# Ledger of designs, part 233: miniprotein binders against q9h3h3

Target 1, 235 residues: q9h3h3
Amino acid sequence: EDGFTAEHLAAEAMAADMDPWLVFDARTTPATELDAWLAKYPPSQVTRYGDPGSPNSEPVGWIAVYGQGYSPNSGDVQGLQAAWEALQTSGRPITPGTLRQLAITHHVLSGKWLMHLAPGFKLDHAWAGIARAVVEGQLQVAKVSPRAKEGGRQVICVYTDDFTDRLGVLEADSAIRAAGIKCLLTYKPDVYTYLGIYRANRWHLCPTLYESRFQLGGSARGSRVLDRANNVELT

## First folded at step 18 (miniprotein)

Design hS20
Fold by OpenDDE base, second read of step 19:
Structure hS20 (fold): chain B 235 residues (1-235), chain A 80 residues (1-80)
Amino acid sequence: as target 1 above (235 residues)
Amino acid sequence: SETIEVTVTEETSPEEVAEEIVKALEEGAEKVRLTAYGREAIDRALEAIIIVAKRLGYRITVTVEKEDGKIIYTISLEKE
């Protein structure tokens, strides 16, 4: 939720990253067990802090599914951060191109399609579709936030290896749409998260590179993808 | 300088909220305070802020306050 200060969201995300994850790893677990795992840990019922009556007794930061081809590579995040601090101190103009170059230089190229859904059947159904697509190799990795005490929407993150690879980003959108998801999707590079670039940042950088809107009867992709930086529709 | 308050509801479109914000800022409001109750309203507020940032060339500062059951976004033009 962009509703917290960029710092608060980053802190919550970091805190969630430090708590235990519920993971289905397709590299080690048979695909036939996915349905039982999804039934055991529906995201709408898994609670952030392990509330009484939830499927989890302990805090859960994320629920995740790893595909067969998943290889965790975060790149040089520390070097990226240092270069970013130096750049800020230099007073040089900071552009989307600058961030792209920093990301490339430090090999911090991951990005994610984001969707926000209210807790309930629609969320659990969307997650099940994504999880299946990951296990089937159409997507590499996805995670969903657990249910918060205060309620609110849960976020599903579907990752791509390289935010600079437009084709890969579009292929992931197509796979998400093929999984039956019709909500708005936004694509955010992880470099923007690591550098604390959120909505209304002082550098006037849009943290979202792409927006996908579902379209009935449209192109083979079933969506319209907008390049927000250039204000161009990617067909 | 006048702070304009905008309440974002689940029925308010992000585009409508954005238009109100832009209008307020163009009319000389120093700050626009968005109050969003509940997650759907929060998300709409955030989408509105993105629209505003695009329209105004991202020359906006946003502060966020969390109160009981609501989020308050304060939008201001970045003073050079």
Scores: ipSAE 0.000, ipTM 0.229, lowest interface PAE 13.2, mean pLDDT 82
Fold by ESMFold2-Fast, scan of step 18:
Structure hS20 (fold): chain B 235 residues (1-235), chain A 80 residues (1-80)
Amino acid sequence: as target 1 above (235 residues)
Amino acid sequence: SETIEVTVTEETSPEEVAEEIVKALEEGAEKVRLTAYGREAIDRALEAIIIVAKRLGYRITVTVEKEDGKIIYTISLEKE
């Protein structure tokens, strides 16, 4: 509820992005090495700032898996930031539509399905399933946060290359479900992350575009997906 | 009791389909079933559904089925 929290979350995200990452890169590493890598670096045991009792003695910002076809494209983040400053001072309304247009103009199109899980077996099992789906080519790229010093939930992020490609977003949800994931998922475009759109933002925007809930038997999708911006639920 | 069937192709206008759906629902249709084959047609069907939701001004629930390689979206009006 506190706007101060959104700024703190943005600062923590920036610090994690700048710290070293543990990466399994399927573009250069044989898929046969994945199981050993997952066993060496379970997210529930990798610590954010390092600990002699954990797999890492030094800080780790993210644990990531890159698919064979992964080609990073961040777009024009500098142009996005400049346009965002202009938009805030212009008097134009700040809506999901104006942010979408800003993202399209600057080619900042990536987004991610988010799942938040407590440290433990369920988190490690979920991450292993996602990592295998990435290496097998069903998903493009994913990352998971290390365990925080204070404790708390960890996040798995499963990326798609274009949040405006609604079928691509929905196909990623289906692939996540096919990997055995049953927890709540929410989808956030990276433009919202770059511009600091979190909970309790001053523009009262919902920080996620989609919500996915696991569903058995009644749906071809395996999930119920709510498109928040357009007010459509697929079941 | 009335169900309206709509086939969406890669050449279908989402705006025209949305208008057809809105009119059918306003005239008492209980269900509208959109059938699409192929990625472009499926995306156009979703675009039409989004336009319908915006015109109705409330949340709509759509059942998704897959049959013979086709995706079927069913819009159903419920009292509860």
Scores: ipSAE 0.620, ipTM 0.861, lowest interface PAE 1.1, mean pLDDT 86

Design hS3
Fold by ESMFold2-Fast, scan of step 18:
Structure hS3 (fold): chain B 235 residues (1-235), chain A 80 residues (1-80)
Amino acid sequence: as target 1 above (235 residues)
Amino acid sequence: SETIEVTVTEETSPEEVAEEIVKALEEGAEKVRLTAYGREAIERALEAIIIVAKRLGYRITVTIEKEDGKTIWTISLEKE
């Protein structure tokens, strides 16, 4: 196991969360201003640490859109982290089930659909579609990473308020597909993010709970959603 | 299904490309195609593949082909 890369990802995520965000907040900003805001801050051009040649001169951690009904509830993250340390020092097995129980006990229920796209037109177009769905009320909140110094794929995160609510998770997937998104999506509960469950984790847990693939043709839903832990299709 | 293309050069960090491969596979890419030309690039690609294998508990399949002086590895995560 390479523990260094998991620590590096966690450090990068914390830095992004702490740096300033570019936010379109539909709770306080008219929806008519969204198109101008999207044109001003296309994610393929917004740089992570600022650049005189980009839309931002200062660091940007995330570009986000908040829906009109957005009311964040992170739960008891501190209690979750304390319980996690106790679990790791105990003899109890670390499984998806034990993590689910920790999340429920501490009310850390939010999760997100993830999509990874290269910088460019497709990323900007996908983000614009997601942002409009958020402002129109089909999704609650979303964010996209800025362009990193060394390049690489950017991530769009579309949040739901309760990862244990399968219908809510599936409804978000449907709304993403209705926004014109056809790429692979994976769903990750925020409890995994808070506890540092990324790729190549030392407990060998799959870092995501669900996978969604666009289905061409006559599906009423438009996608296939697989529950990765239970190997069950949800539609 | 998504296939991600990655080019390895004599300047490429094996750890950085390994991170890219692991991220792509864990996020559901079906395959990652790793292309290298020349001895130094091939050596860096092989180092990256070993790092990927270790991180994923050797739950990967790698196929190798050669085309116009390039070496191409196709990497996929075993579904279990």
Scores: ipSAE 0.000, ipTM 0.075, lowest interface PAE 25.3, mean pLDDT 77

Design hS4
Fold by ESMFold2-Fast, scan of step 18:
Structure hS4 (fold): chain B 235 residues (1-235), chain A 80 residues (1-80)
Amino acid sequence: as target 1 above (235 residues)
Amino acid sequence: SETIEVTVTEETSPEEVAEEIVKALEEGAEKVRLTAYGREAIERALEAIIIVAKRLGYRITVTIEKEDGKVIYTISLEKE
């Protein structure tokens, strides 16, 4: 039902990264100020390009919360991209394993759990839960997209520092579930984002490594996580 | 035996443990429990589980329990 291509969506995300961000930084701001900040900037009301009638009059690319221990590390993205060009020219198979190896070599290890929600109460409530978990130290960092003109789904991204740390990825999923989130989650390593691996990629790779579905009550873990490449379901 | 117990250490080969698990499941074991202490052993146990899934050629389900620095993975085959 969406007429936009993966290339168009990638271009929009890149533009958002270049615009100003609204940030709650727990490294320098007391946790007691979080609830007021969340009330001031609910993501369903913050507009992408600014509107005098909304919380922002100027463009906002992302709304983010940084945890107390947050320490950004993007790795060697330039070296990654150069090695990626060499790999494509070599004629070697492009597989999840070769991309994992490339990411490890260049220390491009971060990744993120993604959730897509329509503008409204459920989005704002989910974001508030995630933001509190970040400030309380259960998650490291998260961001949410502002509202585009005429709506459309917004995305919450919850980052982990190392996608090869499978247990760390699963612990982040558990923390997201403990924060009250019940929607579908997918996990994407940032190396895939830097190399342009989206839904309609030319190498026919699945653009995400994991898929998490909420499971109420009788599960000790609270969710079912599918490792898509290896066909293992973790509960 | 309905449940097989396996201890994974930082010296354990994921391939060797995977072979033991595949054999147990093929012989009718209903559950296989892998207990691992410490980060390296915990990761090796998960690597063995991934090898098992590839060897079986179908999706497997694993329950993860954490206890005081150890992780217990339970591979379960449901009959009903």
Scores: ipSAE 0.330, ipTM 0.748, lowest interface PAE 2.7, mean pLDDT 84
Fold by OpenDDE base, second read of step 19:
Structure hS4 (fold): chain B 235 residues (1-235), chain A 80 residues (1-80)
Amino acid sequence: as target 1 above (235 residues)
Amino acid sequence: SETIEVTVTEETSPEEVAEEIVKALEEGAEKVRLTAYGREAIERALEAIIIVAKRLGYRITVTIEKEDGKVIYTISLEKE
């Protein structure tokens, strides 16, 4: 029973993190092999549980591409969670500033641009564009969810190292747009995921810090980025 | 107090759905019920709810019900 709660989606994402990943690692694999890998494992055809006739026979949690500069650093997630529990118990006000400070203190600074796309050519094309941008060093790491049995949208996650680095977040948006992606993008810090801060949370915290909308003929970035916390357009 | 029903389809943008919700709430609806069929519509409904929560700037309560292959989101304003 797909619990369509933000909590259920998070639990599914966490469960997917525990299953095998299909990874193209640009640090160990020549960039010339990317096109063959993309053709072998199109996200729209890779199934979550390895359905008959899929490119994968085993369950796949994520399809990912690692860039040359990719270094996994999750920070002190356990310390972050403990501090979060203590903060909740203290009855102190919880603000976006509080979460930012917790993230900085525990070095849990990663965040991601998210895009949701229906399975099919548009998804596979978008993923191919992102994967190339990662291999070319314009982006550091990206992942895409496999096709679910029930269908529905697949998510592409494009990571940045530091959600507090506004320029880095905007540069990643620009790289995504340069890859030909025109859909709505939302940026979510990983700290919000680790702390269970989802949509409609009891603290009224918006888990999405930025929203990017494609703009034709606009600024050099090709998008309008809204800071949702401050309700300010970033130029 | 009138519950406004909004059907979310795969063709309806989250922004359009959000505008309908906000309009309904501003017009005095106590509850807005979103009915979404299929995963795409369900996700769009969720995105719409987020947009609404942000636009209103005050706390909304969302209840989620699953019925016959659809998801029903009921949005209500928490009257403090």
Scores: ipSAE 0.000, ipTM 0.215, lowest interface PAE 11.4, mean pLDDT 84

Design hS5
Fold by ESMFold2-Fast, scan of step 18:
Structure hS5 (fold): chain B 235 residues (1-235), chain A 80 residues (1-80)
Amino acid sequence: as target 1 above (235 residues)
Amino acid sequence: SETIEVTVTEETSPEEVAEEIVKALEEGAEKVRLTAYGREAIERALEAIIIVAKRLGYRITVTIEEEDGKRIYTISLEKE
């Protein structure tokens, strides 16, 4: 969110999705190969548009790890976009509940825990922990952005199948904490990403549904999770 | 009563449980303990807690115990 407009952020996200991905796919690759793959492609060194001095000479949109049971389902994004356009032209209020209903109707249910880290050892260490949790079956799928040309924070996205399944979202948070992650996490449903809802949106919607903070005290998962819309602590 | 026990099932109304919790705490109960077994029951217990928190505005503390698909939520008013 680096001060850019929603249009710029949406265009950048589209470009990343369209460019090649570096993927460790546990459905077809033995788990024993993960450590070598992580060493070859540390996200702090993989460059967005390629550089002969980095691990990649060609553009990379995302670095991803797919779990053994991963089955992608994006839902009906086309139908969602059409319904969104109709909703905006209808003059009806745009609310979290209205967006939730659009997502359910069009089966656009996935969402993700987000963590933003500066390029360096902590990012690479966090990604390695997440990748191992995915390959070991505690998480379904994750991806991390490559290093941008001008620097800036990189993002790790840890996906869940259904943002309306509150327990599933909380279970993913627990698994992220068990992987050794201590930074701030926020949870965003993919419907918000597809519709361009970011921090400074015109509808004044909170761009994330949950926030997780590491708790230094001795809870089992090591985190406190807030429902952002209702301002309620869930763990 | 010092502690009120409530069992939440997949058929339990979150609104009715929330009303029981609010009434018990405002009438001087020290704690309300919700026991929920299974995913649907746990979700209904969480929804009841959210309703309670909205009415009391963070004046509650919730302690969670979890065992093999069963959760026990102990709800009390926060000391000021």
Scores: ipSAE 0.000, ipTM 0.332, lowest interface PAE 11.9, mean pLDDT 81

Design hS6
Fold by OpenDDE base, second read of step 19:
Formats: structure tokens, C-alpha cells, sequence
Structure hS6 (fold): chain B 235 residues (1-235), chain A 80 residues (1-80)
């Protein structure tokens, strides 16, 4: 039981979005500098509030890597939220299909693969693999949470442009697996975050669309991806 | 075990593909192989598979392979 409610974790993530980010931008920084940057700012040592002896002296919300093809597009989040409020007041049934249609209508299509790892070498190694994959153009953008004072797991987020593009979601999973990551992955659309849809929400909506489990030896992708909404396993 | 092959084109609706898959399974196919040409055809195939999964009410396993500019999607029923 991760003692933090999904709501608390979301509030912390939103607060972190407002603090300064440590960014490696492959569009402006040579790829040859990535290893030095990773060595300077290992996620397990970067602290959320800039603790004494940390690589950062100031608060850091996220550590991020932007690929060459990265273009920030959040869509119409305000229009999405207004439409969501109107939908709630209408008394109409809310389904995963409803949320998908809202996301499409407002162009809020981004989603992310999530992995939770304890602070330490495994986290830093996983992050280095992801960061390299982003800089090499196999992934578009990723971020990792800094180390909290209380400890706990850090999260790596690997984004895709469109959660409705199933092939794109699967390609990102394959790239993450190719980077050597073997932990459980969960895929969550950003629309679910913007609308405050967390675990145990009143609409009984599952905020996780896909789960990826590492598989030894079998599939070309090295993982099994479960479509939770449709009960389809993709290999 | 007889693998039935279904070709998915840009002109084939997901519903039509789903009907062909269901028919194949009713005829005793253990596996159905879909050949999809291009990214759009894959999405159509996946939509068809979702229709089938909903109709069957149990989990299906889907393998997606890329071969020479086409995608091969193999549907297998998980024998519980």
C-alpha cells in the first residue's frame, strides 16, 4: 500500500511541474554531452528541494530529456476541462470512450509510460538508458522525478504524442525494453491527469490503459502489453 | 491446427474483419492470421480484434510482426 493516495501523488506531480526543471535538450545540446550531464545529475542524487550536498542547490521539479523531434503540444486543456464539467452536470454516462472522444476533440492526446523505481543505481541506469534512447530518436521525451526527502520510489515518464495511436504506444514500449528496462510499465493518457481521474475514482474508470510486462526470449518486442479496457494481450 | 488468413485492406471495415475472424474461430481455427498493409490497416485490424474480444468475452492474445512492409497480426485464443 503506497500510503500516498493517487490524488496526493498527482498534486505533488503538479506542484513539481511549477518548479525549475533540469533539462537536456538534444535540439540545442550535442549528444556527446549527454554522458557528462547524466553523470552530473543522476536522478537518485538530485533532490526535490536542493538539499546540501546534492548536485542541485535549488528546487528541481523534474529532470527531463527532449529529443530532436520533440514539440510541446498540450492541446486545449481549458476547453477539455470545461467540456468535462459540462458532461458531469449533464448526467450522461461517462465511459472510456467518452474520455477518448473528449481528448480527440480538444487535441489532448499525449500519454506516458510510467515506471516506478527505488532510488539508486538501478534507477540511474534505467534513466541513462531512456535518456540515450530519447537523444538517439527512439523516444521523443522523457522525465524523471527527483529524490524526495522521505525517500520512496521515483517515477520515470516516457511520453508518446498520441495515446490513441496503439502502434505508437507499442513502439515506445519496445524502445523502453530495448533500453534494458525490465520492470512493470503502465500507460496513462494525460487527459486522465488533467481531468483528475485517479485510482478508485467515482466513475470506476481505470486510468491505466495498458500494462507492459517484460518477457524473456519470446516476442520480438520483449514484452507483453495488456490492453486493460478490452482485455487484449499484445505480444 | 488450421491457421486462417484474413487480408485487411484500407477498404475493409473493422466490422467486416471482425466477422471474418469470428467465422474463422467458429469454423475451429485456433489461430487467425491477419495481413495488414500499412499503419492504417493495422489500426483497423486492432479495432476488429477489439470487437471480437468484446463478443467472445475472454482474453485473446495478439502477436504483431512486421515483414517486408506489411504487418502480420496473429490472433490466438488463450486456452484457459
Amino acid sequence: as target 1 above (235 residues)
Amino acid sequence: SETIEVTVTEETSPEEVAEEIVKALEEGAEKVRLTAYGREAIERALEAIIIVAKRLGYRITVTIEREDGKYIITISLEKE
Scores: ipSAE 0.469, ipTM 0.814, lowest interface PAE 0.9, mean pLDDT 88
Fold by ESMFold2-Fast, scan of step 18:
Structure hS6 (fold): chain B 235 residues (1-235), chain A 80 residues (1-80)
Amino acid sequence: as target 1 above (235 residues)
Amino acid sequence: SETIEVTVTEETSPEEVAEEIVKALEEGAEKVRLTAYGREAIERALEAIIIVAKRLGYRITVTIEREDGKYIITISLEKE
């Protein structure tokens, strides 16, 4: 069940990348304009394909906030895909370690913390908190999906530049918690997305590296983060 | 009640730190505290912790705190 949902969400995300984005870019826009922009484009009201009754009349793929220091780097995705094809043809074992090596070799290192929320006040409030953290420099970049026709859950993605930098991944989690987020978070490297590897795959690979749960009191981080592959819990 | 302290640097071997941690815990230490300076050192400490978890064969829980420009990683055993 979760495997089918994850594949559907990944397909929707790829399609959304081709449509226009609503972007608050802190590299070129004063931070003082953020609150007005958030009020104009609450993700619970922005529609995927446009509606005269919503803030947008035309399709919107993503609503995004770029931090002042944000510098996009996708790495060599073409080289990654070619090497993946060669690996599959080689007959060598396909493991998390071999995918990590391919990602490092081709500099495809970005990853993201994901949270899924129903349309409504809690989603808009969570997104506003994340957006402020990005503009204030605690996070680098984030995006949120617009409301789909069927009215299902929306996703907030908070990116880090290097999934192999464990401290950086954990610092992003702490910043998300400091922004007031209390829901379940999962962390996924983009290499799995570029290679089309989802929860239910023939190699039995898990694209989720970390799971974060809010913890009140006693936690230095504000959360408990499980490294699923290595069986280590960070508090 | 004994706490063992280990310093981790950018030159420290994760395998050697893991061996020291396992030895301390097997000899009855209640806590092992790792002090790491900078991002490279904390990555080596985290790699050592992963090796420790694999050698012990069960889930371990650790706390990571920042203190005066350094990172302190604590592994604690509960008394039952």
Scores: ipSAE 0.372, ipTM 0.763, lowest interface PAE 2.3, mean pLDDT 85

Design hS7
Fold by ESMFold2-Fast, scan of step 18:
Structure hS7 (fold): chain B 235 residues (1-235), chain A 80 residues (1-80)
Amino acid sequence: as target 1 above (235 residues)
Amino acid sequence: SETIEVTVTEETSPEEVAEEIVKALEEGAEKVRLTAYGREAIERALEAIIIVAKRLGRKITVTIEKEDGKTIYTISLEKE
């Protein structure tokens, strides 16, 4: 599956965003209903395009949980894309710093911690832990991909409002660890997603800013976090 | 000295603290310990750490401890 170009990955992401979402919205739904909702829509069983044997009869792009304080703000994505096209034509170097400046200028500041898990009990358990943390107010918003037809790994995305707010990014990592998550996490700013910066990008940019690894023992955070751009490891 | 202690407050300049940290490490300190209380001070300490990493051009390892509302960052360089 890692044969897709950045163009194919971007097209797939747009299709998922445009298709219907299954949402538990804690702004309007009592927290007591969460466990029943999670039992009805385990991500390992929800299919991308619908299946007679799945909980969904129609396409589902994402399964999401919105926290009580969640206020969506994607910024000026259209202005970002226009500026990106101008930058590519200009001959100026394309670097993490240049992309950061574009994101700030166009208020495209959100980002996300990513975890990739195979369909099954561990995915559903991890998602349930994240969803509870969102509804309880330790995280702002999260989503998980439905199961693809061929059953590759699914992704859980845990969002923060501002990727330039280092403390906010680190606090989200701590909350994920406190929810019982032990797998590898990577942090990606949404600007990279909108501009098609994936593993197969032509500028050879690292598509993630942080990497978090579970650490048992004396770590107050529950993890070791590497800030790749600044070469700082936080324990 | 082997370990240097620095307090970071909401009024602390990240650049000034970074200069102090860089100087201490260049003079042979094994560790520099930053103590911060409250979100603003914690954020300023983290900004100073980033400045230190950029100035030294080396990997910085930071151990984070939390104690009754205080955050303690212990900064060290990995031996080559």
Scores: ipSAE 0.370, ipTM 0.788, lowest interface PAE 2.7, mean pLDDT 85
Fold by OpenDDE base, second read of step 19:
Structure hS7 (fold): chain B 235 residues (1-235), chain A 80 residues (1-80)
Amino acid sequence: as target 1 above (235 residues)
Amino acid sequence: SETIEVTVTEETSPEEVAEEIVKALEEGAEKVRLTAYGREAIERALEAIIIVAKRLGRKITVTIEKEDGKTIYTISLEKE
C-alpha cells in the first residue's frame, strides 16, 4: 500500500518546478532544429526522474518551448500572497472580481490553457503541434509535464500573458485548435495557482475561468468557449 | 464511517473529481473511494488526488487497490 500523503504530492509538484527543464528556446535556437529536438525528447518518453532507457538521464521537471516574443514576467507574487492573507484575515467577501483585482494590482496576469493527455502518440503529436505553434509565433510559451513512473496523464500548459484579455485567451484557443488539438481545454489563471485556489475551495470559487470544447463545423475557431464564471458561451 | 464512492470516467475532468472528493471530505466523509476504469481514468484520478491534497492543505492518505480492469484509490484525511 504505497500511501501518498498530500504533503508528498505537493512536495513532488514543487520539486518538479525546481528540477531542470528541457527547453527549446526559439529566441536562441533556429526553428529548423525543432523537429530534431521533438524527436529527441518526445514527452511520452521523457521521464520525471531520468529512468534507464529514457532520453533524459537526469530528473526533468518540465519540457518547455519558448517563442520569440516570450518574456518571463511573474509579477509581484509575494505582494499578491501578502495581500491575499490580509484579505482572508479581514473577513471581507472573496469573489472572482476580488481575485481579478488582486491580480491586476500585483501584475500577476498570466494564465494557461490546460489539456490532459495519456502518454503516447497522441500526446507527442499534440505537443509537437503546440511546439510548432509557439515557434511560429502563434503562441508565446508552452510546457508539458514529463512521464511519471506511475504513469498517469501528462499535462500541456499553453500560456497567455493576460487572463483578463478575453480576446487573447480566445486567440490562444484558436491557435491550439489550429494545431489539431481536439480535447477539452480548461483555462486557469496563474493567480489562482499562487493563491491555492483549487476546486471546492472554502470560497466556492471556480478555478477554471474558461472551458473550450472542440466543435466540428462550428465557428471559424473550431471550438465553443464557455465562460464558467458567468455561464456564458463566448463562441 | 461514511465512504463516498466517486467514479472517474473519460468524460470526468480531474477538477470535477477533485471537487467531489473535497466536498465529500468537508461534509464529513471518512473516506472517498475513487474508481478509475482504464489508463485515462487512472491519470485523471491521480491528478484529482493531487488537486485534493493541495486544496485541503491537510495530509491525506491514499491507498491504491488494483482490480481487474479498474484501479481504486481510497482517500482519507490523516487522523492526528
Scores: ipSAE 0.016, ipTM 0.341, lowest interface PAE 6.3, mean pLDDT 84

Design hS8
Fold by ESMFold2-Fast, scan of step 18:
Structure hS8 (fold): chain B 235 residues (1-235), chain A 80 residues (1-80)
Amino acid sequence: as target 1 above (235 residues)
Amino acid sequence: SETIEVTVTEETSPEEVAEEIVKALEEGAEKVRLTAYGREAIERALEAIIIVAKRLGPDITVTIEKEDGKTIYTISLEKE
């Protein structure tokens, strides 16, 4: 890809989490208000650090939609980070299995389907479809990055509660496809994000557990989902 | 027949189900349908599918359907 380091990507992720978010919370806001909110904050126009010409004058880290039944559970992130530091100094191998065990031990189980799209109508349309699926109850929670100052692709993240629950991961993929999304999707556990494991990482680990590709063909329609760890096609 | 039906439970051996799927498809069955109720049964069905895919390769196609609280996986060999 590009020349971004794992440390740089982790620092940017932390900054986005610390900055204010624009949130549509279906637990407290009527679904009828969603379309107006989406029109007010199209992700292709919301700027990361604010701009008088954009919908926001101040920094925005993420644009998010919470479903009516959404109940956040980040697990014990502090315990995870402490155990991670201990693991790094222990000399023990750092592998996908070791990270999985840390995640389970500290109940840091959430994960997400990622899609990367260029700023524009296609991104805004995709986000609107995902947001409606969340508010209607087919997905639990989602967020999209604002437009970066340097310009580049933006990311839509669609979360599931438990990356070890393969059914839940596949159900989310089906809901994303039903919303009209046809681009490549990749699935990443949040434990990798909290620990700063991106494409460029010290341990040469692949942070992607699953890939989904839209497929249109004879006798089959929908998506092909690949288990990256085992190199096995699931759909 | 064209389709073989298999029920997967929390007690089901993924290896035994995988052997049944491979045998059925190699002997000319068009499809094998796995029906599973609940998370543990679904996990065992998916583990069996992984074993099948490792043995038969990427020509395996799996479709997923939900009915009345059950999950149905339909497995077929894609020729074209």
Scores: ipSAE 0.000, ipTM 0.070, lowest interface PAE 26.1, mean pLDDT 77

Design hS9
Fold by ESMFold2-Fast, scan of step 18:
Structure hS9 (fold): chain B 235 residues (1-235), chain A 80 residues (1-80)
Amino acid sequence: as target 1 above (235 residues)
Amino acid sequence: SETIEVTVTEETSPEEVAEEIVKALEEGAEKVRLTAYGREAIERALEAIIIVAKRLGYRITVTLEKEDGKTIYTISLEKE
């Protein structure tokens, strides 16, 4: 974990994406089957590489729930990567605005709210709440990492279709909070993930666009969302 | 303490609303309250808020209320 490099993180992400996924697909499976599926595959017990003592004997890369209206679209990732290579060799400034333009041009618009939780009841409870929100139509799609052998934190990713749609990003945050989630959330566009840009990078880019904190306040149960790029609090 | 109220619609220019907000706050208004109805209007309100933040050096606080299909953003200058 302390020894992980950007190359190691990219390799692990690639391996997880290539390995089989456990999916509850609300487009083809009745919503009434969700609770049984969640009980069968709690993320704190599903192991990354399989174990006879766990729900899975074979490797699992991700545990995912697809909403009834979910339509996968990654955009033109190959075109994005080629344009990124050209941008780096061109000598043009690499800024958040330039990356946003590349993402729009190549239709690589998805992004995600991230939460990191230790394996256990709190993780399983949070995932169940998110999964129900997806199946009920308040969120579009979500996934959670399986348990690593090293026992580190697991991540829940809640996706939106378009990171440039600020209202859509904020509506997803509201739906996550309505599902009972109170931990810190951070929002990252997938364009940064596809280009291998992490927190520490040579261009000093912040891949996190939004940060959400739950606050008890006034007449409304509050979510306090900070736009990291513009340093503006939108609550 | 003066509160200025502004309605944002799908036809509203974010730049013009941002100018109105900046002017009100510079003239001593304590708060500016933006009311928006519907997705397009909310997007325009958010764009205006970002323009205001840039012009005022990110010294603003924004609070969100939802009521009767309305989305209400209240903008104020950070004290001190």
Scores: ipSAE 0.013, ipTM 0.467, lowest interface PAE 7.9, mean pLDDT 83

